# VHH binders against Gamma-interferon-responsive lysosomal thiol protein (GILT), part 26

Target 1, 207 residues: Gamma-interferon-responsive lysosomal thiol protein (GILT), of Arabidopsis thaliana (Mouse-ear cress) (q9sv73)
Amino acid sequence: GKSGKVKLNLYYESLCPGCQEFIVDDLGKIFDYDLYTITDLKLFPFGNAELSDNLTVTCQHGEEECKLNALEACALRTWPDQKSQYSFIRCVESDTKGWESCVKNSGREKAINDCYNGDLSRKLILGYATKTKNLKPPHEYVPWVTLNGKPLDDSVQSTDDLVAQICNAYKGKTTLPKVCNSSASMSKSPERKWKLQVSYANKATNY
Key: E = the ipSAE of ESMFold2; O = the ipSAE of OpenDDE; V2 = 0.75 times the mean of E and O plus 0.25 times the DockQ between their complexes.

## First folded at step 19 (VHH; framework vhh_5c3l_4)

Design f3 (from m2 with A103I; at its last look DockQ between E and O 0.76; V2 from the best seeds 0.73)
Fold by ESMFold2, look of step 19:
Structure f3 (fold): chain B 207 residues (1-207), chain A 120 residues (1-120)
Amino acid sequence: as target 1 above (207 residues)
Amino acid sequence: QVQLQESGGGLVQPGGSLRLSCAASGFTFSSYWMSWVRQAPGKGLEVVSDINEGGSSTYYADSVRGRFTISRDNAKNTLYLQMNSLKPEDTAVYYCAKDESYIPWEFDYRGPGTQVTVSS
């Protein structure tokens, strides 16, 4: 927007292992490095789900994924600020079987439960479905990450290269975080040995 | 063109009441969810309440639950917010928002807002 902040969009689904790892570890470092001061982080829970003509949602990792996507959509509605949104979603994605404790400890239990158990969560998911299906180019897998509207390539699925890309893309007026000085010096990151476990959109690799 | 016009704001003492109205035109009002959102001084937008197309489902922020009531009159294309037991923390500009491609904090269709000030 007008702030000049870098738009970092994550399109994901709640039970994809790669999405869980990216949310917990890689996005966590964005806040640890104070990159949130130059970044607009937005989360789009839908992923590789399908939406039928009758508006039935079918999730790649089963009905539980649909439910947790809806829960996280409710959290995005409940808090206006990205740090609070991320804190809740990180809690859930750190242990999806423990999601109920995340709700109880959130300070917003009633609003989240009303949304989650009512028709508002479905309305929110349909909105995220529209945004995900309108991606250009279409996403091929999740986690699908865009920086200022452009998808990151396969070699940019690590926090170090992501940090450099955010720092280099920033065109605003605020002072760059300290990490950007070291990140800018290492704008070409080494190849990572470790890669995320992505889930493919239209492959025969469903589970 | 979507047009939304809020009214009914003003200065009120703590414990008082106000009723906000939003006149809607330029779209089929009864086919959309509607929301009230507010922006306190120096703060971001907070969703206060949501209501579905027919008014059968309503949702509230925990900060206003039990004190505010959202309603709609689809025959008059009007959205309402009854605000009771007002507190200084409710001081904000209140916006009527149309839900189209519902993305949190991306309210592309809202009115110019109405100021509510609650002070002792």
Scores: ipSAE 0.582, ipTM 0.831, lowest interface PAE 1.5, mean pLDDT 85
Fold by OpenDDE, look of step 19:
Structure f3 (fold): chain B 207 residues (1-207), chain A 120 residues (1-120)
Amino acid sequence: as target 1 above (207 residues)
Amino acid sequence: QVQLQESGGGLVQPGGSLRLSCAASGFTFSSYWMSWVRQAPGKGLEVVSDINEGGSSTYYADSVRGRFTISRDNAKNTLYLQMNSLKPEDTAVYYCAKDESYIPWEFDYRGPGTQVTVSS
C-alpha cells in the first residue's frame, strides 16, 4: 500500500446479503467522498469459506459462491488500482446472476476468464484463505472490516461512522478530503444505519 | 535469502522488442509460480504475466497478450519475458516477482526492477 494511507480491508464473500449491501451502498463512499486519496482499500473474497486438508474450498453459500469468489479474485489481480477493483466487485455484487456482463464490459475479459478457468484462480483463493485465516483476532462474521489492522469498533454503525473513523485515522501528509472537514456534506441524505445482516462464521472453523 | 534480479530493459522504439531476464536465488525456483509485474509512472503495480511452476500454464494481461511471452528455465533458475511489438504504453519499470500469498497487491519478493522505455 501507499505510505501514510489508512489501511482499510474488507473480508467478505459473495452471495452474502450483508456483504453485498456494504459493498454496493457503503464502500462506494470511499470514492464518492475522495477518501481513496487517504485510504488503501483492499478486498478479500473468501469470507467464511472452509479450507480442507486437501485444499478443497467449501463456501458458506454453496458452490456458486466459490465460483464468484474465484471470479472476483481473478478480477482483483487484473487491476492494479483499487477503484477499478471496487468497480468490478460492485458490479458483480450488485447483480450476482448478471456477473457475466461485468466481465464482458470490464475491458479485461480474456485475462479474467483465463484466470478463472485455469489454475491461477485456485492459487488466488488459497492466498485469500490464508490472509483471512491469519486475522488477529479471527473474524466472527462477514463483512469483516479492519482499519489499520484492527476490526471496527462496535461504535461504527453507519457509513458516516466509517468515514469519520477513516478521517480520524489518517496521519499522512496529503490534504484531507473535504468530507473530513465538514460533516455537512455527509448530511445530504438521511443517515442509514447498517443492518446486521451478516453471515456468521461457523463455530467449527478456526477463523 | 530470496533474491531476484531483472535485466534486459532499455530504450526501444515503438514496434521494437526486448527480452527481460530474471535471475532467481535463495529458494527452490521450480516450486513457485513466478510473475512479471510493471509500474508505469503515476500508476500502481500491474501484473503483466504469470507462469506456474513447470511453465505449462501462463497468463497474460489483456494489454500484452499476443505480444509478450513469459517463460522459465528451472535448470537455470531464470524467468524470461519476451516483449514484442512494444508500445509507448508499455513504458514502465518491470519487476520479477515471487508470490507466496498470491495477493494481487502484495508481492512478497521482487527484484529492483529494470526500466523499459518505449519512445519514438
Scores: ipSAE 0.862, ipTM 0.942, lowest interface PAE 0.5, mean pLDDT 92
ESMFold2 (binder alone), look of step 19: mean pLDDT 84; pTM 0.849

Design f4 (from m2 with A103M; at its last fold request DockQ between E and O 0.88; V2 from the best seeds 0.81)
Fold by ESMFold2, look of step 19:
Structure f4 (fold): chain B 207 residues (1-207), chain A 120 residues (1-120)
Amino acid sequence: as target 1 above (207 residues)
Amino acid sequence: QVQLQESGGGLVQPGGSLRLSCAASGFTFSSYWMSWVRQAPGKGLEVVSDINEGGSSTYYADSVRGRFTISRDNAKNTLYLQMNSLKPEDTAVYYCAKDESYMPWEFDYRGPGTQVTVSS
């Protein structure tokens, strides 16, 4: 028994523009609206990467994406709490060229650097690869979002739609955040479309 | 058939030391990464330390670096955590874990844990 929190899983890759926008803007509302009190957020950095027979990882946006995915995997292991995890991931995804500053300012610099520069980062990425490859149904693009294990309905096309879905799915005892009091109004608001700049699985892309 | 049993916890004053042990059976111990994880009251499960199959690579949370040392004896199928300079913040249940899923929050095989309490 899960006590009623809504499980929100994001499967992503670090250099996909749609993933970056979702992480910075859409996921930011989870924390800005205090939805984290009713949500169990998990982040899965791997995305559309490929794993060869020799277990070599090839990332859709090049080797730099592989490195940033590994960095983010290391960061996720460093904190037990989702707010701290998200804060770091948002820092990197807001400006991926500035990732070293995110590490330096994290309060976890040594642990993250040891993981990133050692064999732990590869172990973690292979784990995320397994979780991503075992998705049912298989993901078709990133960002790929599941709510309580199910991919989001195709009708969900905005941050406001996601917020409404989380509010409606919650069945626990915690008082709902204020944003949930107007779920119908929120779900009707025009907002950014989710499929802008998605990266398709098994497609070559330039970056 | 995987079995993990932690021992060595107890009550200790700040600045003291404890040595945790974890007896492993039911799998080829030397083929797996092992971890120590802890759960303080009201908090999530924190990874304290990791060690690779042969013990050549070790990793530590920054909160315990320089105070805790992970080690393993593959001939005895035993994992260890030497904890020095203990602080009240180290109070938690400590678990040894066989890390198969490669997920920070998934420890399908962990022991029942051993309580460490650091208090006057």
Scores: ipSAE 0.692, ipTM 0.876, lowest interface PAE 1.0, mean pLDDT 86
Fold by OpenDDE, fold request of step 20:
Structure f4 (fold): chain B 207 residues (1-207), chain A 120 residues (1-120)
Amino acid sequence: as target 1 above (207 residues)
Amino acid sequence: QVQLQESGGGLVQPGGSLRLSCAASGFTFSSYWMSWVRQAPGKGLEVVSDINEGGSSTYYADSVRGRFTISRDNAKNTLYLQMNSLKPEDTAVYYCAKDESYMPWEFDYRGPGTQVTVSS
């Protein structure tokens, strides 16, 4: 990976309860624990949406999801750094009805809005569609997390487990974050097991 | 083989202007979105501006809006970036990039870059 960092990809969709919870409550630990120094985090807002032959996108949670995904796609293109990207996505997913405030407070309002209202957002969504569709193996639900190109093992059932996996996967030359050297992070039972309400790939959703 | 070659960079004083050019070959230029991206020392790749296939749609980072203008001449397979009112913060290597995946981190098809230095 880039500078030997662990590749961590999140495939998600807006308005997915499990996605929202994961993004808001769990994914932030990448930054809290300084794991971002050894992790290359990438976010993919498309999820279980369907792309027709005529390039029409249909989202599980309806048109509002599609709009939010597009908005987030625009935002992700705006910032070169993963922390700024995450902060914005977390803002939106913490209160999807209040997404406008996230845009206004972003410092990149014009760029995001231009992209969103223009034809660039459509191109970006198609890009994310392609990336999501080409996953091997295909994602079964969202949020779908891959570490160095592989989906998380079933044994990863908490943020602590994820931290341990990231720490173990890192083969770079920089110093490991403190959390990676903690016996608690490697052997301790997770404080909170994930109980995410996931959205399944081959099902329509009504929530 | 996709080839991109940037030119027009240099040293300028704050408030100065530069015009970057990018010569493209090895692909159907008029069929692709093109981008200017830049990388400052110690920073990641930043998208500066995007332009659609025909040039009718353009996008800018907030930091360069009103100062930079992206354009293209499909007949000449050339991409341009007019940079006015340059600031020290604009100092970076500027790359011409063919946008294929539309992922903000890939930009795999880009030239060797041209250095732009804004300093008094």
Scores: ipSAE 0.899, ipTM 0.959, lowest interface PAE 0.5, mean pLDDT 94
ESMFold2 (binder alone), look of step 19: mean pLDDT 84; pTM 0.852
OpenDDE, look of step 19: ipSAE 0.870; ipTM 0.947
ESMFold2, fold request of step 20: ipSAE 0.640, 0.664, 0.647; ipTM 0.857, 0.866, 0.857
ESMFold2 (binder alone), fold request of step 20: mean pLDDT 83, 84, 84; pTM 0.851, 0.852, 0.854
OpenDDE, fold request of step 20: ipSAE 0.897, 0.896; ipTM 0.959, 0.957

Design f5 (from m2 with A103T; at its last look DockQ between E and O 0.71; V2 from the best seeds 0.71)
Fold by ESMFold2, look of step 19:
Structure f5 (fold): chain B 207 residues (1-207), chain A 120 residues (1-120)
Amino acid sequence: as target 1 above (207 residues)
Amino acid sequence: QVQLQESGGGLVQPGGSLRLSCAASGFTFSSYWMSWVRQAPGKGLEVVSDINEGGSSTYYADSVRGRFTISRDNAKNTLYLQMNSLKPEDTAVYYCAKDESYTPWEFDYRGPGTQVTVSS
């Protein structure tokens, strides 16, 4: 809302390989660099899922994706802070077949299980569906990342590029993280481009 | 215009009880999920409890399970939160929220809140 923080939104689905890589690797560095102090990270699990006329959800990577999206929606409801939310979702996205262990070790097993097994998880997913469908412009693939409401463009080709964009967009009063003033990215060579395997909204093509 | 008004907050000792109420108007109360959310000093909004349209499903944060009870009276357009065995960590502003989004950082329709302070 009113924070001076940079709004970083990730629209994703749980079984897209590119989404998994972005969550585990790229978002991990935002926390490692203490960028969370100037970043308002929001995650929107729905991705390329479809709603039927009867509001039945069909997920691009099958019913297990629908279940894991719902689980992650429950996690976003369960914790108030983005660091805790991210920690749980990173656990699941690091090994989706191990998701039950993530729940058992979360310290929130009862709340997550009640949500996941009840009608709350469906309510949450329909909310994320609305947020995803209201994107302007409509997303073309996942992971779909917006910075202050605008999709990332081709100029962002690495985690270091994303970090720089966040640092430059910040207009608040708090002290910038050290990485925003460091020349470390300029001393690194050679620059590696993102190799994300995106999932396309209209063709269901994965690379 | 959606209107939500919380009441029933106050200062209470640890182990005490409070009952929060939320009067709703300007929408068909019985058609919506309702939530209690709270904001502790310096923290974001935490969803404390949810209740579906008819009251047949209720959900609680693990930190309040067994101590808090959400309920609704659709004839009176009123949402309730019975808070028992209160702890200092329950100190927060408590908001009644109409459910149109369950993201924990965004509640489009909520009241001005009522302060609950749990202290010796």
Scores: ipSAE 0.635, ipTM 0.856, lowest interface PAE 1.2, mean pLDDT 86
Fold by OpenDDE, look of step 19:
Structure f5 (fold): chain B 207 residues (1-207), chain A 120 residues (1-120)
Amino acid sequence: as target 1 above (207 residues)
Amino acid sequence: QVQLQESGGGLVQPGGSLRLSCAASGFTFSSYWMSWVRQAPGKGLEVVSDINEGGSSTYYADSVRGRFTISRDNAKNTLYLQMNSLKPEDTAVYYCAKDESYTPWEFDYRGPGTQVTVSS
């Protein structure tokens, strides 16, 4: 089960450059370093979108974002495991214009399309909206990352920092991935600092 | 208090059929989407099927499409899953689930589950 794993949540939106970079370049390390064995990764595609009283969603980057968020919501619904979920989301966010190929090659094209073209996608988006809006404290920008329900500290400025935080946060009984015990394995590539290419939330979006 | 209780599981041979039921109470059943989810040994929780409030919209995992049928009787506060042409891969604990937020990886409420075993 997922009991004892570090809870890692990503609140994001499609077409957000900072989100894309984080998803494609940083989040993948959860799997590359086998951190998924100690991490419960959850993705929330809604971000800075606004939900009106009549339950209309307006996305920060326009209607195309809303569509992609909905697509990703549907995809997330179809896979039970975080690796498959991430793989699909990474595919889409790596090339948002080529998202159709991601769906086609997913092996779950029918389910995703049925959800996306039907009313289920809307239901899912509303769910993500609720989860995003209920954050405490409210997110200020995306990508917004929480570790065990707490936003990342400002000291976390790179993937390596994130990995370290995950390793330190883990209190479970399973064996720690090697990356948690050896900093050398993380230093094979030059450390990349996160760019501050975030999309800021509108004041009305969070409260 | 929300309560969900599955029934109808059992042991069947490949190609066999089962009909699962879920008795719901403690909430306005007709106001919520309902889902069947399953967990096979060593695997995560998988959404099998979804149905909207009135039953006019249904969704299926690709693995069960054409074989499983989700339905509901709002007057009886009951959710159903007709499972035909069962395969060994369908072996799992099946749960009736209600989710107010409808996140894919967890549900607000689900029953204790009913075991479905497909084996020759």
Scores: ipSAE 0.790, ipTM 0.907, lowest interface PAE 0.6, mean pLDDT 91
ESMFold2 (binder alone), look of step 19: mean pLDDT 83; pTM 0.842

Design f6 (from w5 with G103A; at its last look DockQ between E and O 0.80; V2 from the best seeds 0.74)
Fold by ESMFold2, look of step 19:
Structure f6 (fold): chain B 207 residues (1-207), chain A 120 residues (1-120)
Amino acid sequence: as target 1 above (207 residues)
Amino acid sequence: QVQLQESGGGLVQPGGSLRLSCAASGFTFSSYWMSWVRQAPGKGLEVVSDISEGGSSTYYADSVRGRFTISRDNAKNTLYLQMNSLKPEDTAVYYCAKDESYAPWEFDYRGPGTQVTVSS
């Protein structure tokens, strides 16, 4: 992250349907609307996975989710820029069974495969576990989205609401993208509301 | 307190070689993965290579694979990068980094860097 930009953090897991929809559809708008000029997007693959005392990772949607989370962590390490990172992650999340094609077509096949098949991917995932487990407040479900460190509240019910929140939160010097002042996104026509199929975090009970 | 100091940069012709060194102090060097990262003019940080705590695992960006070799000497708290077959595209400031980061934007502990310039 660059200073002055709005921090948009997504905490997610690769096989959650809501996470897939948010990544493909809603995050796509960040780049379509040129909002990346005022937004610093960070992706945190771990989600509702659990970490045992032996540091064994158990993923909510099974071993394949653990593998895809690790693959995506490797991709985030491989590219320095958020556009390239997002392009790869969107490829995988658009069709998770086709992930191998995403790697082969990435231009970074050897680096991603070495990371994924080696001990670097585990190191990265344990780090994302720490980042996710240290959330304040703790996440309740995924996709879990924070804007400048604060979870989105219930009033954010659409992509247009998210765009407005980003525009309103920006305090930097860059000229705002045109969408921030456009009435086109405020149309009275029916809009898709966020009906994400979220995956809930497990909570331990204490007595 | 954490200190990292790179050395060994300079001007070389294409096809030449350089060996970068990084002296580390103020932390338990052998307990951390270490990385070489670089920043070309007008570009962001790129992770060039990673090495595990004991040196048993190494990783390379595809752009440098087969030409660069990372190594470490834990007895001397020193990280190395042997750079062979240098190309103009390798021109950058090279940083030694204590790898607590899970993405390039989180390299909080790195040295001041050493300039490598590959030019005829």
Scores: ipSAE 0.608, ipTM 0.834, lowest interface PAE 1.2, mean pLDDT 85
Fold by OpenDDE, look of step 19:
Structure f6 (fold): chain B 207 residues (1-207), chain A 120 residues (1-120)
Amino acid sequence: as target 1 above (207 residues)
Amino acid sequence: QVQLQESGGGLVQPGGSLRLSCAASGFTFSSYWMSWVRQAPGKGLEVVSDISEGGSSTYYADSVRGRFTISRDNAKNTLYLQMNSLKPEDTAVYYCAKDESYAPWEFDYRGPGTQVTVSS
């Protein structure tokens, strides 16, 4: 992790409407508001998938989800920085049917494809499975967001709420982004409250 | 205790070659994927190459493909990175890492690193 930064983790799955909305419409504010300077954003593409004893993964939205999760896992492995990672994930989740264009335009097509078509993608997914399964408390739905290892409070109902939480949580030495000091950098538009269509975890799944 | 120790770094001219080694101990080396990662000045940790437990599967960043070769000797608990046709952009601290199956910055186990400098 990045020292002193707020740890922001997103546990999600592809083809989840709520996840897509959050990724495309909300998570980008981390970069738009320069919060990435004080935030360590990590993405975990596994979500409510199930891992059997024989290490078979079953995804909530079917095989296509599993494929996209694996693709995104490979992409996350490829880029060293959270902005590039997010950009790619946003691209895919903005149009899941058009994911191939995201790969082609990534500048790292071969690395991503090699990972995806090989054994590495499976290894990565198993890793994300482990990380997701080890959550305390277990996630109840996706998108599942944790701040410094704790799930977001129910009071967080919007991007602005999330921004405020990140700002308040930061204890580092670097200068706070302007958005943390005033609302001047925030959109003048009415705040959009989250109406996420979450995907609930299978109650039968042991997480 | 997991221990990783890189060696073989140094100063080379563009077009030159280096061979990095990593001595591993404190875990069953042959049971884990291993990776080389690097961090250039002002940049984040980048995965350079990955290798499976037995070495049958290898993966490379696009920037190093065709120039770098990852290999391992499980009998010696050693990981290698042959770096040919080095470029200034390859200048970085190189780390041997126990390949954890998530993002590059989440490596829990890596060595102290070895400096590789490519300069005229």
Scores: ipSAE 0.833, ipTM 0.927, lowest interface PAE 0.6, mean pLDDT 92
ESMFold2 (binder alone), look of step 19: mean pLDDT 84; pTM 0.854

